# Ledger of designs, part 199: VH-VL binders against q0aze0

Target 1, 268 residues: q0aze0
Amino acid sequence: MKIILVNNRFKENTEKKAQEIAGQLSALNVEVIIDNGLDEPYAGTVDFIMVLGGDGTMLRAARRYGQRAIPVLGVNMGTVGFLSNIEINELAEYLPLILREEYSLEARMMLEVAVFQQQSLLTRVFCLNELLLRSNSPRMLSFALEISGQKLEPYRGDGLIVSTTTGSTAYSLSAGGPIADPQLDAFIVTPVASHIINKRPLVVSPEREISLHLLEEREAIIGIDGQIKMDFGAENRVLIKRAPHPLLMVNLKAKPFFTSIDRSLQRQ
Below, E stands for the ipSAE of ESMFold2; O stands for the ipSAE of OpenDDE; V2 stands for 0.75 times the mean of E and O plus 0.25 times the DockQ between their complexes.

## First folded at step 9 (VH-VL)

Design J6 (framework fv_bermekimab; at its last look DockQ between E and O 0.77; V2 from the best seeds 0.00; counts 0 for: pae E 12.1 > 2)
Fold by ESMFold2, look of step 9:
Structure J6 (fold): chain C 268 residues (1-268), chain A 124 residues (1-124), chain B 107 residues (1-107)
Amino acid sequence: as target 1 above (268 residues)
Amino acid sequence: QVQLVESGGGVVQPGRSLRLSCTASGFTFSSYGVHWVRQAPGKGLEWVAAISYEGSNKYYAESVKGRFTISRDNSKNILFLQMDSLRLEDTAVYYCAKDRIYYGSGTFYGMDVWGQGTLVTFSS
Amino acid sequence: DIQMTQSPSSVSASVGDRVTITCRASQGIKSWLAWYQQKPGKAPKLLIYAASSLQSGVPSRFSGSGSGSDFTLTISSLQPEDFATYYCQQANYFPLTFGGGTKVEHK
């Protein structure tokens, strides 16, 4: 069995714990690859991914490995977020179940994001939470949103968020979007500081294609999961689709999403 | 210099066919939707047809649907209008025009570059 | 098809005048409206797109407003080069349609 341990190299307890866990697994004849974010993603075959840290570390793991259909377990080492399943002090209890593959999987939709300059593809990335289009100045943006070729009323405001249901509790929520059941597949389209009060958040079929263009020359930014940013201007276009494969999240310990909403949001 | 140049206009008999061409230069032709717009002498503008940047989506005014065919050759930067079953009402200057939107597969925002037009008239 | 009704059909004006031209769509087109200027013997020129967005290189004395069905082009202080015919065009539904035009002439 080969696993990847994903950690955050800037938290010293995380590095030490990753090495301790790697030692434990090695003693059980499990091959361990540590991904601390410094190296390119591991390209070889692996059976399992263990994320040591919070939601941010999980987002990086999802972008790096989410299209590979590998089970991913979130292990919290501090503040509990929406993407961790167990606490670090519980890992020893659950390790036998992990090794025997006695756990369930929950599929989480991801976005496929393609950014173009004129006709040229600049980049293609996958994300778990959201794409943010945002003004990079005090001036508002004027932009067009198209959904499967249908042209909506132009948007005017600070920007727009296109999120998954998993991302509904992230920046989309702060911008006024709904909390969505993460077991649903959908796009959630949430305006940011819109000067048009009738622009409501939209819930859109995951089979749609979403396109964004600026209508005026303005400085803007595309943000991915709050961790990657790219300059975006009038010469650019972004296309957003459902990613080919969902993130496969390991469920060892039940987390009752609906009965814990207010407790989970307090840690955001 | 961004430029569109129409050609292929002339004097024709009713019921015959004519093919208009529009040659693009100074911009990446294959990134933009393009239009044909006509203007009868002394009259206003009439939108005729449009084609998406890749050439797969084509749209027509009702007055020309079934008779005119828009097409493009992105390798040669040329827009075409095949005009069949011509009628006297088709008398006009025909303009080609580039839309301002990059990579619009079914959307058009405004025609920001126009050619100087080619005249189609009839002898009788 | 969406009918676009422009008013007035012509305007007699002097340099320095404020000129307004209106355009009404037969049904709502959101803000997907463009304005064009055309001088005799010349191709049209885009002034405004998306109802109020000024095309690059167009003087700021031109402005557009409106949404839904009613739109206005304003020239705040008419210049000698502004004597021309102006057309609105809706871009929300196929077929795209132009208004009938408004000719702005020397008084």
Scores: ipSAE 0.000, ipTM 0.537, lowest interface PAE 12.1, mean pLDDT 88
Fold by OpenDDE, look of step 9:
Structure J6 (fold): chain C 268 residues (1-268), chain A 124 residues (1-124), chain B 107 residues (1-107)
Amino acid sequence: as target 1 above (268 residues)
Amino acid sequence: QVQLVESGGGVVQPGRSLRLSCTASGFTFSSYGVHWVRQAPGKGLEWVAAISYEGSNKYYAESVKGRFTISRDNSKNILFLQMDSLRLEDTAVYYCAKDRIYYGSGTFYGMDVWGQGTLVTFSS
Amino acid sequence: DIQMTQSPSSVSASVGDRVTITCRASQGIKSWLAWYQQKPGKAPKLLIYAASSLQSGVPSRFSGSGSGSDFTLTISSLQPEDFATYYCQQANYFPLTFGGGTKVEHK
């Protein structure tokens, strides 16, 4: 068995824990790769990914490895979030199950975000939470939203979020989007401070494609999962689709999503 | 400078064919959808046809559907309008115009650059 | 097809006047409405897109408003160079359709 341990190099406690766990796994004849985000994603074949940290670390892991259809376990290290399945102090208890591959998987839809300039692809990213388009100035943006070629009302506001159901409890929620069951596959399109007071979020089928175009010569910003940032202008376009592969999140113990919402949201 | 220049207009007999061209310069032609719009003498504007930036989607006014064909050569920055079975009511100045946004997937958002037009008239 | 009814067909005005032109669509077109200016013997010029967005380089005395089916072009203070014919155009449905035009003339 070969396992990747994903941690955050900027958090010393996670690095130390990763080394400790790596030692334990090695003693059990498990091959271990540690990914702290410093290097490129490990290109070799692996059987399991263990994410040590909070939601942010999971999002990074998902972007790096989510397209490879590898089981991903979130191990929380004392933070509040939605993407971890077990606590770090529970790892020893569940490690035998992991090694025997006795766990269930929950498929979480990811976004495929493609950003173009002219006819060239600038970047293609698979992300777990959301794509954000926002103004890079105090002025509102004017942009067009197309869903499967259907032209919607032009948006005028600070921006727009296209989120997965997983991401519904992230920035989309702060912007007034609905909380979605993470077991559903859907896009959530949430306006950010639209000049139209009653502009409602849209729940969109994952079978559809979403395109964004700036209507004016303004500079905007694309944000992905709150961690990737890039400039976006009139010569750019964004195409959002369902990722071809979901993130396979490991479920070692049941986590009642709906009963934990109030508690989790109050602490964020 | 962004510009479009139409050519190919002239005097034609009814039932004949004519091919209009529009040469683009000063912008990335292949990134924009483009339109043909015509205007009969002393009359208003009439949209004729549009083609997507890649040329995969074509749209026509009912008045010209089945008779006119819009096409483009992105390698040469040229837009074409093949006009077959011409009628007297096709008399007009024909303008080519670019759409204002990049890479519209079959959608158009306004025409921000126009050529000066080429006149198509008929002889008896 | 979407029918665009433009009114008035002509208006006589003086320099400094406020001029208002209306365009009504036969059905809702959201805000996908453009306004053009055309002078005799010249090609049309885009003034307004998306109902209310001013095209780059167009004077601020031009403004557009409306959504759905009713739209308005306003020239706050008519200038000598503004005497021309104005057209609305819907860009929500194919076929694209223009209004009949409004000629702004000297009083």
Scores: ipSAE 0.658, ipTM 0.872, lowest interface PAE 1.0, mean pLDDT 93
ESMFold2 (binder alone), look of step 9: mean pLDDT 93; pTM 0.950

Design J7 (framework fv_bermekimab; at its last look DockQ between E and O 0.78; V2 from the best seeds 0.00; counts 0 for: pae E 6.2 > 2)
Fold by OpenDDE, look of step 9:
Structure J7 (fold): chain C 268 residues (1-268), chain A 124 residues (1-124), chain B 107 residues (1-107)
Amino acid sequence: as target 1 above (268 residues)
Amino acid sequence: QVQLVESGGGVVQPGRSLRLSCTASGFTFSSYGVHWVRQAPGKGLEWVAAISYEGSNKYYAESVKGRFTISRDNSKNILFLQMDSLRLEDTAVYYCAKDRIYYGKGSFYGMDVWGQGTLVTFSS
Amino acid sequence: DIQMTQSPSSVSASVGDRVTITCRASQGIKSWLAWYQQKPGKAPKLLIYAASSLQSGVPSRFSGSGSGSDFTLTISSLQPEDFATYYCQQANYFPLTFGGGTKVEHK
């Protein structure tokens, strides 16, 4: 068995724990790769990914490895979030199950975000939470939203979020989007401070494609999962699709989503 | 300087064919959808056809559907309008125009650059 | 097809006047409407797109408003160079369609 331990190099406690766990796993004849974000994603074949940290670390892990259809376990290290399944102090208890591959998987839809300049692909990213388009100035943006070729009303506002159901409890929520069942596959399109009063979020089938264009010569930015940032202008287009592969989140312990929403949101 | 220049207009007999060309310069032609719009003498504007930036999507007015064919050569920055089975009511100045939006495949958002037009008329 | 009804067909005005031109679509086109200016013997010029967005280089005295089916082009203070024919055009449905035009003439 080969396992990747994903941690955050900027959090010393996660690094130390990763090394400790690596030692334990090695003693059990498990090959371990530690990914603290310093290097490129490990390109070799692996059987399991263990994410040590919070939601941010999970998002990074998802972007780095989510397309590879590898089981991903979130191990919380004292942070509040929605993406961890067990606590670090529970790892020893569940480690035998992991090694025996006695766990269930929950498929979480990811976004495929493609950013173009004219006809050239600038970047393609798979992400777990959301794509954000927003103004890079105090001025509102004017942009076009198309869903499966259907031209919607022009948007005028600070920006737009296209989120997965997993991401519904992230920035989309702050922008007034609905909380969605993470077991449901759907896009959530949430306006950010739209000039149109009461512009409602859209829940969109994952079978559809979403396109965004700026209508005017303005500077904007694209944000992905709150961690990747890139400039976005009139010459650019973003296409959003369902990723071809979901993130396979390991479920070792039942974690009721709806009963924990209030508690989790109150802590944020 | 961004510009479009039409050519190929002239005097033609009814039932004949004519091919119009529009040469683009000063911008990335292959990144924009483009249109043909015509204007009969003393009349208003009439949209004729549009083609997406890559040429995969073509749209026509009902009045020219089945007779006119829009196409483009992005390597040469040229837009074409093949006009077959020409009728007297096709008499007009024909303008080519670029759409204002980049990378528009199925949607168009306005025509921000126009050529000077080329006149198509008929002889009896 | 979407029919665009433009009114008036002509308007006589003086320099400094406020000029209003209306365009009605036979069905809702959201805000996907453009306005063009055309002078005799010249190609049309884009003024407004997306119903209310001013094209770059166009004077601020031009403005567009409306959504759905009813749209308006306004020239706040008519200038000598503004005497021309104006056209609306819907960009929501194919085939694209123009209004009949409004000629702004000297009073």
Scores: ipSAE 0.261, ipTM 0.740, lowest interface PAE 2.6, mean pLDDT 92
Fold by ESMFold2, look of step 9:
Structure J7 (fold): chain C 268 residues (1-268), chain A 124 residues (1-124), chain B 107 residues (1-107)
Amino acid sequence: as target 1 above (268 residues)
Amino acid sequence: QVQLVESGGGVVQPGRSLRLSCTASGFTFSSYGVHWVRQAPGKGLEWVAAISYEGSNKYYAESVKGRFTISRDNSKNILFLQMDSLRLEDTAVYYCAKDRIYYGKGSFYGMDVWGQGTLVTFSS
Amino acid sequence: DIQMTQSPSSVSASVGDRVTITCRASQGIKSWLAWYQQKPGKAPKLLIYAASSLQSGVPSRFSGSGSGSDFTLTISSLQPEDFATYYCQQANYFPLTFGGGTKVEHK
């Protein structure tokens, strides 16, 4: 069995704990690859991914490995989050189940984001929470949103969020979007500081294709999961679809979404 | 220099066919939707047809549907209008025009560059 | 088809006047409306798109407003070069359709 163990190199406690867990796994004849964010993603075949840390570390793991159909377990290291399943102090209890593959999987929709300049594809990235289009200047944006080729009323404001249901409790929530059940597959489209006061968040079928482009020359950026930033201008457009594969999140311990919702909201 | 130049207009007899061409230069033709618009002498503008940037979506005014065919050759930067079964009411100056938006999937936002027009008339 | 009704059909005005032209769609078209200017013997020129966005190179005395079904083009202080015919065009539904035109003439 080969496992990728993902941690955050800027938190010394996670690096030390990653080494301890790697030692425990090696003693059980499990090959461990540590991904602390410094190197390129491991390219070889693996059976399982274990993420040590909070939601930010899970987001990076999802972007790096989410399209590879590999089970991903979130292990909480003290910070309350939406994406962990077990606590670090419970890992020894659950290791036998992991090694015997005795767990269930929850599929979480991801976005596929393609950014173009004129005719050319600049980049294709995947994300778990959201794409943000926002102004990079004091001026508001004027931009068009198309859903499956249908033009909506132009947007005028600071920007727009296109999120998954998993991302509904992230930036989308702060911008006034709804909390969504992560078992639903949907896009949530949330305006950011819209000058048009009747623009409301939209919930959109995951089978739709979403396109964004500026109507006027402005400095803008695209943000991906709050962790990747790209310049965006009038020569660009972005296409958003449901990614080919969902993130496969491991369930070892029951974590009812609705029971924990108050605690999670208080940390937003 | 962004430019559109129409050609192929002239004097024709009813029931005949005519093909108009519009040659584009100074911009990436294959990135934009394009239109044909006509104007009868002394009359207003009438939208005739449009085609998406890749050529797969084509749209027509009711008055020309079934008789006119819009097409494009992106390798040569040429827009075409094939006009079959011509009628007296097709007498007009025909303009080609580029839409302002990059890569619209059948979306059109405004015609920001126009040609000089080519006249189609009938012999008396 | 969406009918676009322009009012008035003509306007007599002097240099310096404020001129307003109205365009009404037979159905709601959101804000997907363009305005064009045409002088005799010339091709049309785009002034405004998306109801209120000014095309590059168009003087700021031109402005557009409205959404849904009712739209207005305003020339805040008419200049000699602004005597022309003005057309609205909806761009929300196929077939795309022009209004009948408004001729702005020397008084």
Scores: ipSAE 0.160, ipTM 0.673, lowest interface PAE 6.2, mean pLDDT 89
ESMFold2 (binder alone), look of step 9: mean pLDDT 91; pTM 0.943

Design J8 (framework fv_bermekimab; at its last look DockQ between E and O 0.77; V2 from the best seeds 0.00; counts 0 for: pae E 8.2 > 2)
Fold by ESMFold2, look of step 9:
Structure J8 (fold): chain C 268 residues (1-268), chain A 124 residues (1-124), chain B 107 residues (1-107)
Amino acid sequence: as target 1 above (268 residues)
Amino acid sequence: QVQLVESGGGVVQPGRSLRLSCTASGFTFSSYGVHWVRQAPGKGLEWVAAISYEGSNKYYAESVKGRFTISRDNSKNILFLQMDSLRLEDTAVYYCAKDRIYFGSGSFYGMDVWGQGTLVTFSS
Amino acid sequence: DIQMTQSPSSVSASVGDRVTITCRASQGIKSWLAWYQQKPGKAPKLLIYAASSLQSGVPSRFSGSGSGSDFTLTISSLQPEDFATYYCQQANYFPLTFGGGTKVEHK
């Protein structure tokens, strides 16, 4: 059995725990690959991914591994978020179930983001929470949003968020978007500081293709899950689709979304 | 130097055919939608047809639908207009024009570069 | 088909005048409207796109406004090179359509 143990090297408690857990797993003849963010993603076959940390570490794991149909378990290390399933002090209790594969999986939609310069693909990335388009200058943006080839009124403002339902409780919520059930597949399109009075958040079928481009030359940025940043200009387009594969999140312990909304949102 | 150059205009008899060409240079032709626009002598502009950057979406004015065919060869940077079943009201200067926005799936945003036009007329 | 109605059909004006040209669409076209200038014997030139965005290289005396069905092109202080015919064009619905034109001519 081979497991990737994902942590954040800048948080000492996760690095020390990752080493401790790797030792425990090795004693059970489990091969462990540690991904602390320094190296390229592990490319070999893997049976399970364990994420030690908060939502940020899970977002990185989802981007690196989410399209590979590998079960991913979020283990909370003290900062409660939306993407952990068990606490670190519960791991020993649940480890036998993990090794016997006695758990359920919940699928979470991801975004596929393709950024082009003219017709040339610059990059293709996957995203669990959101894509952000925002100004990188004192001036606001003027940009076009197309949904399956249909042009909406031009947008003017600081930017736009295209999120998954999982991402509905992240930046999209702060920008005025709705909370969505993460078991739904949908895009949530939320304007950021729009100067156009009638621009409301949109909930859009996951079968649609969403594209964005600037209407005027301006310096802009594409942000992915608040962790990746790319320059974006008048020669660029971004195309957003539902990713081919959802993130497969491991459920070992019941965590009802609706009865826990207030507690989870207090960390916003 | 961004340039569009039309050719293939001339004198024709009613009911015959002509093929117009538009050669692009100085920009990445394959990244833009392109249009044909015509102007009869002493008259205003009339949009005729457009084609998406990859050639898969084609659009026509009602006055030419079924008679004209727009196409493009992105490897040679050429736009075409095949004009069949020509009528006297097709007499015009025909312009080709590129859309201003890079890459789009059948979206058009304004024609920022125009050719000088090619004249299509009928013999008496 | 969306009918684009320009008004007036012609304007007699002097250098320095403020000139206003209107364009009305038969249905709402959001802000997807362009303005072109054409001088005799020349190809048209794009001035304004998306109703109010100024094309690169176009003087700031030109401005566009409006949304929905009613649009305006304004030349704040007419210059000798601005005597020309002006066309609006909607780009929201196929077939794309031009207005009939407005000729701005010297008094």
Scores: ipSAE 0.024, ipTM 0.604, lowest interface PAE 8.2, mean pLDDT 88
Fold by OpenDDE, look of step 9:
Structure J8 (fold): chain C 268 residues (1-268), chain A 124 residues (1-124), chain B 107 residues (1-107)
Amino acid sequence: as target 1 above (268 residues)
Amino acid sequence: QVQLVESGGGVVQPGRSLRLSCTASGFTFSSYGVHWVRQAPGKGLEWVAAISYEGSNKYYAESVKGRFTISRDNSKNILFLQMDSLRLEDTAVYYCAKDRIYFGSGSFYGMDVWGQGTLVTFSS
Amino acid sequence: DIQMTQSPSSVSASVGDRVTITCRASQGIKSWLAWYQQKPGKAPKLLIYAASSLQSGVPSRFSGSGSGSDFTLTISSLQPEDFATYYCQQANYFPLTFGGGTKVEHK
């Protein structure tokens, strides 16, 4: 068995824990790769990914490895979030199940985000939470949203979020989007400070494609999962699809989503 | 300088064919959807046809559907309008025009650059 | 097809006047409407896109408003170079369709 331990190089405690866990796993004749984000994603075949940290680390892990259909376990290390399944102090208890591959998987839809410069692809990213388009100035953006070729009303505002159902409890929520069941596959399109007072979020089928582009010569930015940032101008286009593969999240311990919402929101 | 230059207009007999060309310069032609728009003498503007930037999508006015064919050669920066079975009511100045937005699978957002036009008339 | 009805067909005005031209679509076209200016013997010039967005290089005295089916082009203070024919055009549906035009003439 080969396992990747994903941690955050900027969190020393996660690095130390990763090394400890690696040692323990090695003693059990498990091959371990530690990914702290410093190097490129490990290109070799692996059987399991263990994410040590919070939601941010999970998002990074999802972007790096989500397309490879590898089971991903979130191990919380004292943070509040939605993407961890067990606590670090529970790992020892569940480790035998992991090694025996006795766990269930929950498929979480990811976004395929493609950003173009005219006809040229600039970047393609798979992400778990959302794509954000927002103004890079105090002025509102004017941009076009197309869904499956349908041209919607021009948007004028600070920006737009296209989120997965997993991401519904992230930035989309702050922008007034609905909370979605993570077991549901859907896009959530949430306007950010639209000039139209009653501009409502859209829940869109994952079978559809979403296209965004600016209507005027303005500077904007694209944000992905709050971690990737890139400039976005009039000659750029973003195309959003359902990723061809979901993130396979390991479920060792049942975590009722809806009962956790009130608790999580109250702490924010 | 961004410009479009039409050519190929002239005097034609009814029922005949004519091929118009539009040469683009000053911008990345292959990135933009383009249009043909015509204007009969003393009349208003009439949209004729459009083609997407890659040429995969073509759109026609009902008045020319089945008779006119829009196409493009992106390697040469040329837009074409093949006009078959010409009718007297096809008499017009034909403009090629660049769309503002070069993205989309069938959406256009206005024509921000126009050629000078080429006249198509009929012999009596 | 979407029919675009412009009114008036012609308007006589003087320099400095406020000129308003209306365009009505037979169906809702959201805000996907463009306005063009055309002078005799010249190609049309784009003024407004997306109903209210001013094309680059166009004077600020031009403005567009409206959504759905009713749209308006306004020239706040008519200048000598503004005497021309103006057209609206819907860009929401194929086939694309133009209004009948409005000629702004000297009073």
Scores: ipSAE 0.286, ipTM 0.749, lowest interface PAE 2.2, mean pLDDT 92
ESMFold2 (binder alone), look of step 9: mean pLDDT 91; pTM 0.944

